# Designs tried in a protein design chat: VH-VL binders against Phosphoglycolate phosphatase. Part 9

Target 1, 238 residues: Phosphoglycolate phosphatase, of Staphylothermus marinus (a3dnn7)
Amino acid sequence: MIRLAAFDIDGTLTINRSSTVLCLEAIDALRKLEKNGVIVVLVSSNALPVVVGLKKYIGLSGPAIGETGALIYYGEEEIVATTKYSAKQAYLDVLEKYNEYVYGSWQNMFRLHDYALKIRKQYLSKDNEIYSLIKEYVENKYPYIKVGYSGYAIHLTPKDTGKGKALKQIMEKHGIRREETMGVGDSIMDWEFIKETKIKVAVANADPELRRKADIVTTKPSGYGVVEIVEKILDKPP

## First folded at step 24 (VH-VL)

Design k1 (from g8 with heavy chain K65E, light chain G94S)
Fold by OpenDDE, look of step 24:
Structure k1 (fold): chain C 238 residues (1-238), chain A 119 residues (1-119), chain B 107 residues (1-107)
Amino acid sequence: as target 1 above (238 residues)
Amino acid sequence: QVQLVESGGGLVQPGGSLRLSCAASGFTFDDYYMNWVRQAPGKGLEWVSEISFSGSFTYYADSVEGRFTISRDNSKNTLYLQMNSLRAEDTAVYYCAREWYNSYAFDYWGQGTLVTVSS
Amino acid sequence: DIELTQPPSVSVAPGQTARISCSGDALDKYYAYWYQQKPGQAPVLVIYEDSERPSGIPERFSGSNSGNTATLTISGTQAEDEADYYCQSADDESTYVFGGGTKLTVL
């Protein structure tokens, strides 16, 4: 029944939302899922090299989404940009104006379209205020850029792309209908692609809003929740 | 600038057929899901049909399922709606609408074309 | 079938704040979208994803969603804001649904 499953990485495949350490059981679960003929798609706001590297070393053969949907990796010779814009200038402007509060992600050296900002440690308690400030500034100055906050980083993303669009393009490329898909995540930002799937899953420790929206909320957090839902899908397909 | 221009509307008898077209310009047509939304005279809006980027997937409202067919020709930047077995209740202004990225919003609409089904 | 319910009409004096509600179970899960339609014209998107404003839409337009009720707010309502307003959402079956529409009259 399920032919494609899309997974967020940070906070979803990790041991928890405060760690970047992969849940090994979750990795095994993804491998098992792929062995059963399901196309596994990694979805991330990270730079594409990070996502593709992870995908390869995990041992997955499916497509990967990076830069918040701006780039899709189908293979070594097929990388597709889903946007014609770049948030680079907006990013530079933010650095110039708000460098007191934020700094650029190291991954920006390897980003083309979506750019990430980190909040400085001394201002983490005011992350929502800083996010709102940057969002207002950027979106007023650059009408083609949207600003999001994953809890990990502030993302400046072209409006003509996103995780949802990228997943829909993958689905169409492989001839997979929405009804044959599952999406798993931990952040409300993941709803963008999860809402495009049939089985909408939030891990136990996901954002409250995502948990409210999801069809299924796992009992276990992050990667352990992924294990739970994969086992459920494989043992008892909907 | 984004433009959507509907055509093909007119008067048709019940049980008849009609084909609507929507000419798109000012944007990359195959980069968007496209939709038809209709509005009966003096009534509200009703979603009719949706088509994916390349046309691989199509969706229909229950009220038109089996009677209407949505299609697109990306080489011509044109959206179509083949309407068969038309009924009086199909009488409406039919709008071509573009679906905004990553959302279920219709960000651009044509001016519509009127379809009147009457004996 | 999912349904969205709007008041059929709302009246407001110029300069006052207009509020149009939209209620339905779908709004617990999916975002609300709002359209403005003037007589003889096509609808215009004024709010997407509950509270986001498209470029070119005046700042006096705002949206919110609490539970199963979305609200379109027009602060400092002007004469040109007189129109029909429709809320819209979606369901799990990829079906789009519109509210019945609200006629906003500026007195």
Scores: ipSAE 0.904, ipTM 0.948, lowest interface PAE 0.5, mean pLDDT 95
Fold by ESMFold2, fold request of step 25:
Structure k1 (fold): chain C 238 residues (1-238), chain A 119 residues (1-119), chain B 107 residues (1-107)
Amino acid sequence: as target 1 above (238 residues)
Amino acid sequence: QVQLVESGGGLVQPGGSLRLSCAASGFTFDDYYMNWVRQAPGKGLEWVSEISFSGSFTYYADSVEGRFTISRDNSKNTLYLQMNSLRAEDTAVYYCAREWYNSYAFDYWGQGTLVTVSS
Amino acid sequence: DIELTQPPSVSVAPGQTARISCSGDALDKYYAYWYQQKPGQAPVLVIYEDSERPSGIPERFSGSNSGNTATLTISGTQAEDEADYYCQSADDESTYVFGGGTKLTVL
């Protein structure tokens, strides 16, 4: 019996990995989980208001994880941080020092802990050099901050947080054993929360490395894969 | 400064019991899963047990399940291992280890406490 | 249930490159973690998630994982690197496993 199902948003609940358009069939599947008493948790690197807004309009009552695990929303007066550190000072420093090469993600004005920078288009051919420069600068000056590059954005993140830590805290708070959980994603970056679940699912168009690590690889991509796995879970007898 | 200090080791006869303690300092103890890892004299490392943030979930190696009980008291920043029905093969240095947030790494270890099970 | 196999010993000359292997089925799915243990001391984490170095670990330590085999590499090996080295990983059942250990001799 699955009591909690955790889903990444981008590339998992969308129609594909290149669009932000939600797969409406996947949204209906999440609502079926909700109706059947399964706690549905959205797990994302997006700013918390983006994640919370989506969960509310979808009709999900479970907690939401934003900022790569740094924030958990349990309710309007219960937002919990999983880190005491913030990349904000490092982000503002980098933005001032390297403004010729990078600019801030629009979501950063709604973030507290995890901050993203985008490399300006005219410098994309030198993106690894710019990433390396910023990484060395930040990690030497701010030892509790890690710098990563997704190929689209440079992320400044506290070292002591992540999607896995956040999911484990939710499981403990709700008394949900690992054996009662499922995790679904499309990126190797999702492994950190998926590895904490019993049923580990990668959608068909997921990163090859995630597909190798998963217990189940769906036959359909992104949100259509979510429909597939939800139907399998709800059709199993108790 | 993160510090883990084990205590409670000693000499015990086969079939006996012993309780180990690990005092934690320099970090927010209840934000971490905690582990016991042991090392028999002249041998390698062997994972023994893991406990969740609040102690709601516990896990054991097959070799100790049913005989050892891991617990924690977050108000005292202390990890425990109750060891019952001890066997000669349980003779080892027992380490307290902190599990890193999102990884299966043990990033800080105590210096260990020796348990000797001998007649 | 998961086994990790390491060579019992590796010897290298000072300044040369040491390579310590760790093989096991878990390493297809789960990361490798490496620990250095000097006599009478607790283990110290030197590599996590296959190839990442914790703060304070010298750059001469690196790691990789390919197929079922992880490798700890120490370039420019120094006398102070003489120690036992253990690999570690996990399985699907939240069980952790250590390799048998490798004694690195710098002579």
Scores: ipSAE 0.482, ipTM 0.821, lowest interface PAE 3.7, mean pLDDT 92
Fold by ESMFold2, look of step 24:
Structure k1 (fold): chain C 238 residues (1-238), chain A 119 residues (1-119), chain B 107 residues (1-107)
Amino acid sequence: as target 1 above (238 residues)
Amino acid sequence: QVQLVESGGGLVQPGGSLRLSCAASGFTFDDYYMNWVRQAPGKGLEWVSEISFSGSFTYYADSVEGRFTISRDNSKNTLYLQMNSLRAEDTAVYYCAREWYNSYAFDYWGQGTLVTVSS
Amino acid sequence: DIELTQPPSVSVAPGQTARISCSGDALDKYYAYWYQQKPGQAPVLVIYEDSERPSGIPERFSGSNSGNTATLTISGTQAEDEADYYCQSADDESTYVFGGGTKLTVL
């Protein structure tokens, strides 16, 4: 029996990997999980207010993970940081030094620990080179910060936290064993939390490497794949 | 300065018991899964057991399940391994290891404590 | 059934490149991790998540994972690199596995 299901947002609950438009069918599927007593956890690199806003308007009662795992929302009086460090200093440094290539995510004004950079449109064809340059600079100068890139944004994140750590803390707090869990995503960067779950799911349009690592690759992409896997889980509960 | 210091090893007869301790310092102990890894003399590394942040979940290698009990006291920053029904094959240096965040890496190890099971 | 297979030993001349292999089905899903152990000492993490190097580990250490086989590569091998090397990974049952170890000799 699945008692917890963790979902990435962008590229997983959306209509595809290039849009922020939610797949309404996927939202309905998440509501069905909620009605069946499954704890639904949104796991995201978005700022916490974005993730919490989505969970509330969808009608989900489970915790939310924002800022790449640095913050967990359990309730309005229970927001937990999984790190004492912040990438803010490194982020401001990168903005000053690399302004020609990147700009700050609008969400950064709502962040505490994890900070995101967007590559300017004219440099997107060189995104991996820019990512590598920023990674080298930041990780050498700020040893407590790691730099990641999933094709959506470059994230500067404290080294001592992440989506996997945050999900494990939620599981322990709720007394949920690994064998009672499912994780769903579209990016190899989601492996860090998906690997901590029993049922490992990649949507059809996920990164090739994530598809190779998953237990189940859905037939349908993004949010439509979420519908597929939720129906499978609810139709044949363990 | 992360530090892990094992203690409690020694000589014990087959069928006996020992309790190992690992004192942790230099990091927030409660934030990490902790592990025991052993190495028989002249042999390779063998994972033994893992414990979750608060001790709510424990995991064991097949070779020790039912005989060994991992535990932790977060108020004392201490990891434990209770070893019962000891066998000659349990003779090894026992290492305390910290599990690195989001990864299955063991990034810090103690010096080890020797357990010898012999008549 | 989880097992990681390493060669028992590898010999290399100083300054040459050493390659230590680690094979197992777990490496399709899970990352490889590599540890160096010198006599009388605890293991030291040298590569994590297939190819990442912890701070303080020399740049001559690198790693890769291609399907069922991970490889630790030491370029420009030095006498101080003489040690036992262990690969490690995980499985779907939340257990961890070490390879049998490889003794690297620098002639």
Scores: ipSAE 0.356, ipTM 0.780, lowest interface PAE 4.7, mean pLDDT 92
Fold by ESMFold2, last read:
Structure k1 (fold): chain C 238 residues (1-238), chain A 119 residues (1-119), chain B 107 residues (1-107)
Amino acid sequence: as target 1 above (238 residues)
Amino acid sequence: QVQLVESGGGLVQPGGSLRLSCAASGFTFDDYYMNWVRQAPGKGLEWVSEISFSGSFTYYADSVEGRFTISRDNSKNTLYLQMNSLRAEDTAVYYCAREWYNSYAFDYWGQGTLVTVSS
Amino acid sequence: DIELTQPPSVSVAPGQTARISCSGDALDKYYAYWYQQKPGQAPVLVIYEDSERPSGIPERFSGSNSGNTATLTISGTQAEDEADYYCQSADDESTYVFGGGTKLTVL
């Protein structure tokens, strides 16, 4: 029996990987999980207020993971940092050195530990080259920081945290075994939390590497894939 | 700076018991899953057991399940392995290993303690 | 119920490139991790998540994973690289598995 289902937001609960528009059918599916007693966890690189605001307005009561795992919201009086480090210094350095290619995410003014860079529109065709350049620079100069790229933003995150650590902490706090969990995402960056779950799901339009690693690849993309897997889970309890 | 020091090994008869300890220092112990890995003399590495941050979840290799119990005391930064019903095949150097945050890597190992099971 | 298969030994001349393979079905889903073990010592992590190098590991160590086979590559091998090398991965049963080990000899 699934007791916890963890979902990435962007590219997973949206209508596709290039839009921030939520798939309303997916939101309805998440609420069905909630009504069936499943703890639904949103797992995101977004700033924590974005994730918490979303979870509340769509009617989810479970914990929320923001800043790529650096912050966990358990409830009104319990917000937990999973790291003492911050990528702020590395982020400011990259902004100064690579301002031709990148700019800071608007969300950074609401972040503490994980910082995001957006690749300027005119350089998107070279996004992997720019990512590799920044990764090499940052990880050599700031060995406590890791650099990730999911196709939405380049994230600078402390190495002592991540989506996987945050999800494991939630699972332990709530007494939920791996065997009772499902993880759903669209990016190879989601593997770090998905690998910690029993049922590993990639949506149809996910990164090829994530699709290869998953137990289940949905037949429909993004939020429509979420509808598909939720219906199967509620139809076939483990 | 990260240091893992195993103790409690020795010679024991088949069917006997031993308790291994691993003293941890130089890192925040309760932020890590911890593992035991063993190596029989002249042989390869074999994973034995894993324990979660607080000890709420434990996992065992099939070869030891039901006989070995992993535990931890976070107030003492110490990992334990209680080994019961020991067999000759349990003869090995037992390593304490730290599991890396978001990966299945064992990034730091102790020097090991030898357990010999013989009549 | 997963196995990781490694060759028992590999020999290379100093300065040459050593390649140590690790094969198993788990490597399609899970990353490979590599450890160096010198005689009488504990293992040391040299590669994680197929190809990532921990801080302090020489640049001559690299890794890859393709088609259920992971490879540890040591470029410009040195006498100090003579050791046993183990690959490791995870399985779906929430357990870990090690390969049988490869003895690297630098002649």
Scores: ipSAE 0.454, ipTM 0.818, lowest interface PAE 3.8, mean pLDDT 92

